VH-VL binders against Urease accessory protein UreE (ureE). Designs and how they scored, part 2

Target 1, 153 residues: Urease accessory protein UreE (ureE), of Acetivibrio thermocellus (a3dgf7)
Amino acid sequence: MIVERVLYNIKDIDLEKLEVDFVDIEWYEVQKKILRKLSSNGIEVGIRNSNGEALKEGDVLWQEGNKVLVVRIPYCDCIVLKPQNMYEMGKTCYEMGNRHAPLFIDGDELMTPYDEPLMQALIKCGLSPYKKSCKLTTPLGGNLHGYSHSHSH

## First folded at step 7 (VH-VL; from k1 with heavy chain D106E G108A, light chain E26K)

Design m6
Fold by ESMFold2, look of step 10:
Structure m6 (fold): chain C 153 residues (1-153), chain A 123 residues (1-123), chain B 106 residues (1-106)
Amino acid sequence: as target 1 above (153 residues)
Amino acid sequence: QVTLKESGPVLVKPTETLTLTCTVSGFSLRNAYMGVSWIRQPPGKALEWLAHIYYNDEKSYRTSLKSRLTISKDTSKNQVVLTMTNMDPVDTATYYCARIYTDYSESAYFDLWGQGTLVTVSS
Amino acid sequence: QPVLTQPPSLSVSPGQTASITCSGEKLGDKYAYWYQQKPGQSPVLVMYQDYKRPSGIPERFSGSNSGNTATLTISGTQAMDEADYYCQAWDSSTWVFGGGTKLTVL
């Protein structure tokens, strides 16, 4: 099937009675203009995201009656850090920014995809990072830098 | 509006097979965010997870009881069924069905529980 | 498969802070969940994904999870908080509960 726009997000509706199928979109793919995927139920899905707006966790891409196809951003290995104060928040963002690490936030936790050199650098700075499987959904500042410069022609 | 309700026999003899039915209302068993588990609790003791069935009919069982357990569902009847063979007095417990919320990666928790049904296994 | 260890009981005075621990190998690398169960009732979710509170759960409930230990903390403990508390984790398609902690408020 071919989908060209986000219809709505499940956060805006009562999803209880829907028949839900997932399509997995990696955190680094959410702004790609063309994606070809296989849904969790085995349906072939072509996504034309021509405006480049980031696909979000819970976005509904297709609906027929009560059957919906929903974006799921899979978990991945992450560096996680819970800053204890504003100094630690600033230091963490500074170190991640110097390495062009994409930065995400969930509650009081800062997250970035796992990278061993960055993990060691944060430890050397006296911060307390740890490894955890996380769903990277809320970028700090909005756009993901890794794909904001990519274009297809 | 969203409910789970356990039903089945309240008294079972040793060696008999227990069959429990969980009737769900207010949500779809074809919803990929949701699944149904069975959990038991002997009187005065801890919760023990038994089995789970996913929206796509994949199943998971407690390893120590896998040979005695079967979980299935009938989506058209909104029912999830647990069968447990060779019952023993130590299996006397309150049996709960519970809805799990999950995205199949790493996050899974029981956000809604049935009222439970006490099953007594007597000699 | 993780084994989740909880102290079997904890007693606090009204108004004090109760800290209920749940210990497991590398539990901080997983999400921890907490359930409250009052006598004769079904369990109720009181904390999910380490520190997130479901709607309807009072703000005096908080949670943390790091290293090998998750902690459910109840500040300003009230008599209505007297209950059994269970931690839970998921790993590799299995659900594991802790043994439970009986919180007594006296």
Scores: ipSAE 0.596, ipTM 0.806, lowest interface PAE 1.2, mean pLDDT 88
Fold by OpenDDE, look of step 9:
Structure m6 (fold): chain C 153 residues (1-153), chain A 123 residues (1-123), chain B 106 residues (1-106)
Amino acid sequence: as target 1 above (153 residues)
Amino acid sequence: QVTLKESGPVLVKPTETLTLTCTVSGFSLRNAYMGVSWIRQPPGKALEWLAHIYYNDEKSYRTSLKSRLTISKDTSKNQVVLTMTNMDPVDTATYYCARIYTDYSESAYFDLWGQGTLVTVSS
Amino acid sequence: QPVLTQPPSLSVSPGQTASITCSGEKLGDKYAYWYQQKPGQSPVLVMYQDYKRPSGIPERFSGSNSGNTATLTISGTQAMDEADYYCQAWDSSTWVFGGGTKLTVL
């Protein structure tokens, strides 16, 4: 199966009548031009993303009748920071940026993939990071990220 | 309309095997956002999760009862079946099948319940 | 293995606020869910993901979860709110229910 575009996002439709299959896309794969993945049902999927738009959680990549293939971004270990004020927000962004750490946002929390040296560095900078399992779905820099990482789960 | 309905014997003898069927309507058992669990409740006591079957036929069981439980599904019939071996009076309870909804954040909760069926284990 | 602890019972007068707690190790790091069960009826989901109300659940129901404790709060409690309430969480590939709290509206 080869898919070349996002049809719509699953959040916008009634799920009750669908047969849904997931394809896991890592946070660092969402902007890749070409992906080869296995769906949760073991279907081989080739993803060609030529428009450069990042895949999102819930994106439907394929549909035949009530059968749909949906993007799922899996959980990973994250460093999480909850700035208490604008100064802390700025400091967090500055420290993360200086270390070229990808930055994501969820509500009032900032997140980045877990890295022990980074964790310690942030603590030394006077920040209060903590470890949490999270989905890295919303990059703070928008679609302007090109990170390549290897993760073990 | 989405419904779940339990069916099976209401009386089981000790040491016998209980077989319950959950018939679902209004959604597909092939929906990855959805699964079906069995939950029981002894009279006047708390809810107890027993088993779960995922859309991809993966299964989970309560550890303490794993050796006695088997959950399966027939997607063509929209049915989920629970078998529990070596029944004992202590297993007397209302047995519910419930749909578990797992949203995009992988939050899983039981959003729809059957009416439940009272199963009495007695000689 | 994981255990969620609830008070067995709670009584409130009509119009008062009821707070039902659910305690568990690191529960604040997980999502808490709440179910209402009236006598002779099946459980009904009244709160999911700590603080989100399903459609049809009155606004007087609210939820929170921090530390080791999740709380279901019913403001302006009404007679119809009298029921058993169960908290639930996911832990180690298991769905765990609390022991339930019987809420009596006096």
Scores: ipSAE 0.555, ipTM 0.832, lowest interface PAE 1.0, mean pLDDT 92
Fold by ESMFold2, look of step 8:
Structure m6 (fold): chain C 153 residues (1-153), chain A 123 residues (1-123), chain B 106 residues (1-106)
Amino acid sequence: as target 1 above (153 residues)
Amino acid sequence: QVTLKESGPVLVKPTETLTLTCTVSGFSLRNAYMGVSWIRQPPGKALEWLAHIYYNDEKSYRTSLKSRLTISKDTSKNQVVLTMTNMDPVDTATYYCARIYTDYSESAYFDLWGQGTLVTVSS
Amino acid sequence: QPVLTQPPSLSVSPGQTASITCSGEKLGDKYAYWYQQKPGQSPVLVMYQDYKRPSGIPERFSGSNSGNTATLTISGTQAMDEADYYCQAWDSSTWVFGGGTKLTVL
């Protein structure tokens, strides 16, 4: 099937009686204009995201009666850090920014996709990062996965 | 309203096969956010997870009991069925069906439980 | 198979704070979940994803999870909180429950 817009988000409805199927959209794909995916039930899904607005966890892309197709952002291995003060916040953002690491935030926690060199660098700085499986849904910056208009090699 | 109800209670003789049916209401067994597990609790003892069935008919089992367990569902009847072979007096317990709410296994939790059904394995 | 270890019992007076621990190797790298079971009743979810309360669970219930230990904390403990409490986590292929803690409110 071909999907060209988000219909609504599951946060706005009662899911209980719906027949729900997932399409997995990686955190680094949410702003891509064209995606080809298989749903969890094996349905081929073409996504035409022409306006470039980020797809979000729980977005409903298709509906027929009580059957819905819902965006799921899969869990991935992450570096997680809970800065205890402004120094730690600044140091963490500086180190991640210097490595062009994509940054995400949830409450008091900063998150980025797992990267062993970055993990070691944060430990060397005296910070307390840890590894955890997380959903990366709330970016701190606007440039996911380092993509930019400059198309730097 | 969302409900789960176990069949029973039942008396089973040693070596016989136990069959329990969980009837669900108020939610779809074809909902990818949801699944159904069976969990047991011997009298005065801790909870023990047994088996799970996902919306897409994927299944998982407690490794120590895998050879004895079968879980299945009939979406037209809103039922999830557990079969456990070669019953023994140590299997005497309250058996619960419970709904898992999850978009992935690491985030899974049992948000609704049935009343439980007593399974007694006679001597 | 990982084991989730809980103290078998804990006693508090009404109004005091109860802290129920759940220990497992690297448990802080996982999400912890908590269930309350009153005598003769089915378990009820009281905490999910370490510290989040389901709808209907009082604010006096809180949770944490770091290192090897998750903790369910009940402040201003009331007689109605007397129950067995179980922690739960995911173990790569199965769901694992702790041994349970009997909370007594004297």
Scores: ipSAE 0.625, ipTM 0.798, lowest interface PAE 1.0, mean pLDDT 88
Fold by ESMFold2, fold request of step 15:
Structure m6 (fold): chain C 153 residues (1-153), chain A 123 residues (1-123), chain B 106 residues (1-106)
Amino acid sequence: as target 1 above (153 residues)
Amino acid sequence: QVTLKESGPVLVKPTETLTLTCTVSGFSLRNAYMGVSWIRQPPGKALEWLAHIYYNDEKSYRTSLKSRLTISKDTSKNQVVLTMTNMDPVDTATYYCARIYTDYSESAYFDLWGQGTLVTVSS
Amino acid sequence: QPVLTQPPSLSVSPGQTASITCSGEKLGDKYAYWYQQKPGQSPVLVMYQDYKRPSGIPERFSGSNSGNTATLTISGTQAMDEADYYCQAWDSSTWVFGGGTKLTVL
């Protein structure tokens, strides 16, 4: 199928009686204009995201009766850091931003996709990062556009 | 109103097969945000997860009991069924069905529990 | 199969702080969840994803999870908090419960 806009977000409705199918959208794909995916039930989905808004966890892309197709952002390996004070918060954001690491937040935890060199650098700065499987959904002041093709020049 | 209801109390003889039915109301078993597990609790002991069934009919089982357990569902009847073969007095417990409502994972925690049903295996 | 270890019991006086621990290898790499079970009742979720409270759970309940240990903390403990408490983790395909802690308020 072809979908061209977000209809609404599942967080805004009673989802209990819906028949829900997922389409997995990676955190680095949420602003891509064209995506081709398979849903969890194996349905081919073409997404035309022409208005430029980032797709979000729980966005409903298609509905027919009580059947909905919903965006799911998959879990990935992350570096997580829980700053203990204002200095650590600032230092963590500075070090991650200086390296152009995409930053995410959940509660008092800062998260970024796992990268071994970054992990070691944060340890050497005297911070206490750890590895955890996380869902990267809430960016902290960053533009996520285009991250998926920045390997090797 | 969302509810889960286990089939009534059961007395079973050793070696028999236990069949328990969980009837769900107020939510769809075809909802990818939701799944159903069976958990048991022997008298005076800890909770023990047994089996889970996902919206897409994928299943997982406690490894030590895999050979004795089968979980299935009938989405048209809003039912999830557990069978457990070769029952033994040590399997005497309260059995619960419980709903997963995934928050950042489709299979993370149990947000609603049935009232539980007592299964007694005669000694 | 992963093991989550809790102390079997904990006693506190009314108004004091109760800290219930749940230990497992690298548990801080996973999310921890907590359930309260009063006698004769089904478990009730009181904490999810380490430190988040479900609607209706008082602010005196808090949680943390780092290293090998998750902790459920109840400040200003009341007689109504007397119950069994279970931690739970998920390891990609299976759910694991801790052995439970009986909290006594006396």
Scores: ipSAE 0.361, ipTM 0.750, lowest interface PAE 2.7, mean pLDDT 87

Design m6
Fold by OpenDDE, look of step 7:
Structure m6 (fold): chain C 153 residues (1-153), chain A 123 residues (1-123), chain B 106 residues (1-106)
Amino acid sequence: as target 1 above (153 residues)
Amino acid sequence: QVTLKESGPVLVKPTETLTLTCTVSGFSLRNAYMGVSWIRQPPGKALEWLAHIYYNDEKSYRTSLKSRLTISKDTSKNQVVLTMTNMDPVDTATYYCARIYTDYSESAYFDLWGQGTLVTVSS
Amino acid sequence: QPVLTQPPSLSVSPGQTASITCSGEKLGDKYAYWYQQKPGQSPVLVMYQDYKRPSGIPERFSGSNSGNTATLTISGTQAMDEADYYCQAWDSSTWVFGGGTKLTVL
């Protein structure tokens, strides 16, 4: 199966009538032009994303009748930080940026893929990061660079 | 309308095998956002999760009862079946099937329940 | 086996606030869910993901979860709120229920 475009996002429709199969797309894969994946049901999927737009959680890549193939961004180990004020927010962003760490946001929490040296560095900077399994879905800064990471859950 | 309905014997003898069927309507067992669990409740006691079957046919069981439990599904019939071997009076309970809804954040909870069926184990 | 602990019973007068607690190891790091069960009825989801109310659940129901304790709070408790309440969480590939709390409205 080859898919070349996002049809719609599943968040916008009634899920009750669908047969949903997931394809896991890692946070660092969402903008890749070519992907070869295996769906949750064992279907081989080729994804061609020529437009370069990032795939999102819930994106439907294929549909036949009530059967749909949906993008799922899997959980991974993250460094999470909840800034208590704008100063901490700025400091966090600054520290992350200086280390070229991809930054994501969820509510009032900032997240980045887990990296032990980074964790320690943030602590040394007087911040209070903690490790958590999380989805990295909303990047800060726009486009994601090609990172090489392994999924851990 | 989404519904779950339990069916099976209401009386089982000790050492016999209980077979319960959950018939679902209004959603597909092939929906990755949906799963089905069996939960029981002895009279006057707490809820106890027994088994779960995922959309991809993966299964989970309560560890203490794993050797006695088998959960399966027939997606074409929209049915989930639970078998429990070597029934004992202590297994007397209302047995529920319930849908687990897993949202896009992969948070899973029992959003819909069947009416439950009382199974009495007695000689 | 993970265990969630609830008080077996709680009594409140109409109009008062009921707080039902659910305690478990690092429960605050997980999502807590709550179910209401009235006599002879199936459980009904009344709270998911710690503090979110399903459609149809009154605003007087609220939830919180921190540390080792999740709490279901019913403000302005009414007679119809009399029921058993169960907390639930996911742990180690299992769905764990608390022992239940019988809420009596005096």
Scores: ipSAE 0.553, ipTM 0.834, lowest interface PAE 1.0, mean pLDDT 92
Fold by OpenDDE, look of step 10:
Structure m6 (fold): chain C 153 residues (1-153), chain A 123 residues (1-123), chain B 106 residues (1-106)
Amino acid sequence: as target 1 above (153 residues)
Amino acid sequence: QVTLKESGPVLVKPTETLTLTCTVSGFSLRNAYMGVSWIRQPPGKALEWLAHIYYNDEKSYRTSLKSRLTISKDTSKNQVVLTMTNMDPVDTATYYCARIYTDYSESAYFDLWGQGTLVTVSS
Amino acid sequence: QPVLTQPPSLSVSPGQTASITCSGEKLGDKYAYWYQQKPGQSPVLVMYQDYKRPSGIPERFSGSNSGNTATLTISGTQAMDEADYYCQAWDSSTWVFGGGTKLTVL
């Protein structure tokens, strides 16, 4: 199966009527031009993303009748910070940016893929990071560059 | 319109195997956002989760009962089956099947329940 | 072997506020769910993701979750709210229910 475009996002329709199969796209793969993946049901999927737009959680890549193939961004270990004020927010963003760490946001929490040295560095800077399993779906700034990264679940 | 219904024996002898069937309607067992669990409740006691089956046929079991439990599904029949071996009077309970809905944020909760079936284990 | 702890019972007068707590290790870092069960009936979801109400659940029901404790709050408690309430969370590939709280409306 080869898919070349996002049809729509699953959040916009009634899920009750669908047969849904997931394809896991890592947070650092969402902007890749070519992907070869195996769906949760064991279907081989070639993804050609030619428009350059990042895949998102819930994006439908294929549909036949009520059967759909949906993008899922899996959980990963993250460093999470919850700034208590604007100063902490600024400091967190500054420290993370200075280290070229990809930054994601969820509500009032900032997140980045877990990295022990980074964790310690942030602590040394006087921040209060903690480890948590999370989905890295919303990059801060609205854009995400391609990364080569390894992570654990 | 969406329903779950438990069926099976209401009386089981000690050491025998219990087989319960959950028939679902209104949604597909092939829906990755949907799953089905079995949950039991002894008379006057708390709810106890037993087993879960995912859309891709992955299964989870309560650790303490794993050796006695088997969960399976027939998607063409819209049925989920639970077997529990070596039944004992302590296993007397109302057995529910329930749908787990996983929303967009992958939060999973039991949004729909069957009416439950009382299973009594007695000689 | 995660455990969620609830008070076994709680009594309130009509119109008063009932607060049912559910305690567990780092429960504040997880989503809490709440179910209402009346005698002879199946459980009904009354709260999901800590504070969200399913359709049909009255606004007097609210929820919160922080630290190690999730709380289901019923303001202006009515006689019809008398039931057993169970909290639930997911942990270590298992779904865990609390021991339940019997809410009596006097």
Scores: ipSAE 0.477, ipTM 0.819, lowest interface PAE 1.1, mean pLDDT 92
Fold by ESMFold2, fold request of step 15:
Structure m6 (fold): chain C 153 residues (1-153), chain A 123 residues (1-123), chain B 106 residues (1-106)
Amino acid sequence: as target 1 above (153 residues)
Amino acid sequence: QVTLKESGPVLVKPTETLTLTCTVSGFSLRNAYMGVSWIRQPPGKALEWLAHIYYNDEKSYRTSLKSRLTISKDTSKNQVVLTMTNMDPVDTATYYCARIYTDYSESAYFDLWGQGTLVTVSS
Amino acid sequence: QPVLTQPPSLSVSPGQTASITCSGEKLGDKYAYWYQQKPGQSPVLVMYQDYKRPSGIPERFSGSNSGNTATLTISGTQAMDEADYYCQAWDSSTWVFGGGTKLTVL
């Protein structure tokens, strides 16, 4: 199938009675103009995102009755930090910015894709980062289009 | 309203096959975010996970009991069915069905439980 | 299947802090979940993804998970908190419960 817009997001709807199929969109792909994917049920999906609006976790791309196709952003290894005060928030953002690391937020937690040198640098700064598998869904700033996933694994 | 309801209660003789039905309402068994498990609890003892069925009919079983367990769906009736062969008095327990939330990578937990049904194995 | 170990019982006085542990190999690399079960009732989710509270669970419940140990902490315990508590983890295809901890509030 071919989809050209987001219809709505499941956070705004009771998803319980929907028949849900997923299309996996990596966090670094959410602003790609054209994507070709397979859904979890094996359906070919072409996504034309010409306006560059970021796809979000839970975005519904297609619906027929109660059947929906939903964006899922897969988990990945992350550095996670829960700043305890304004100073830690600022210092974390400063260190991330100096390394051009993409930065995400969920509640009280700041997150970025795992990078061992960055992990060690944050520890050396007296911050308390930890490693966890998480979804990178809510960027704190800037567009993500210029970031490329540098690892094949 | 989301509900799960186990069939029973039942009395089963040793060596017989147990069949339990979980009737779900308020959510779809074809929802990729969701699945259904069976868990049991012998009187005064801990919870023991038995089996799970995913939206796409993929299944998982407790390793020590896999040879005795079968989980299946009847989607036309919104039902998940567990069978357990060769029942023994030690299998006497309350059996629960429970809904899980999962996105198939790192997180799965039981956010809704049925009321449970007592299965007694005795002559 | 991975094994999750809990102490079988814990007693606290009302108003005190109860800490219920759940131990498993590299449990901190997984999410831990906690269920409360009162006599004659079905389990109820009280903590998910290590430290998140479902709607309706009091603020006195908190959780942590690092290394080999997840902990459910109840501060200012009340008589209504008396129950069995089970931890749970998931390892891609297998659900594992701990043995349960009976919390007694004397």
Scores: ipSAE 0.519, ipTM 0.757, lowest interface PAE 1.4, mean pLDDT 87
Fold by OpenDDE, look of step 8:
Structure m6 (fold): chain C 153 residues (1-153), chain A 123 residues (1-123), chain B 106 residues (1-106)
Amino acid sequence: as target 1 above (153 residues)
Amino acid sequence: QVTLKESGPVLVKPTETLTLTCTVSGFSLRNAYMGVSWIRQPPGKALEWLAHIYYNDEKSYRTSLKSRLTISKDTSKNQVVLTMTNMDPVDTATYYCARIYTDYSESAYFDLWGQGTLVTVSS
Amino acid sequence: QPVLTQPPSLSVSPGQTASITCSGEKLGDKYAYWYQQKPGQSPVLVMYQDYKRPSGIPERFSGSNSGNTATLTISGTQAMDEADYYCQAWDSSTWVFGGGTKLTVL
């Protein structure tokens, strides 16, 4: 199966009527132009993303009747920070940027893939990070290319 | 309209096997976002998760009851079945089936519940 | 084996804020979920992933989770909010519920 475009996002429809199959796209793969993946149901999928837009959680890549293939961004171990004020927000962004760590946001929390040295460095800087399993879906700028990550649960 | 409905015996004798059926409507058990769990609640007591069946037919059980529990599904009938062997009066409870919304277990929650069925274990 | 601990009961006057806590080892590193159960009814999801409200849940419901404690907060508590509340989390391939908190609105 070769897919070349996003049809729509599943959040925009009633998903109860669908038979959903997932293709896991890692947070660092969402911007890749070519991907070869295996769906959760064992379907081999070639993804050609020529428009340059990052794939998003819930993107439907294929549909036949009520059957859909949906992008899923897997959970991974993350460093999470919850800034209490703008100073902490700025400090977090500065420290993360200085270390070239990809930065994501969810609500009031900032997240980056878990890395023990980074975790310790942030603590040393006076921040209060904690470890949590999270989806890295909303980047705060930057290029996600060149990153690699192994996730655990 | 999305619904879950429990069915089965309301009275079971000690040592007998309980078989409960959850009939779902309004969604497909082939939906990877969806799974179904059984949860029970003794009268006046807390909720207790028992078993879960994923869209891909993977199964999870409460450790302490694993030897007594079996969960299965028939996607064509939109039914999930729970069997529990060697029933005891202590197993008297309202048994719920609930839809779990999840892509991974770490972010799984029960967004829809059946009305529950009271199962009494008595001689 | 994982355990989530809730206070058995909590009483508040109408219009006051109710805070229901759920404690567990490193619960802050997990997602917490909350369910409301009124007498004779099935549980209803009122909070998911720590702080997210399902559709239909009033804004006076909010959630937080840090350290070892998740908290469900009900601002401007109303009589209709009287119910049992259960926290829930996933741990070690099992879904764990708290012992429940009976919220009474005086």
Scores: ipSAE 0.411, ipTM 0.809, lowest interface PAE 1.2, mean pLDDT 91

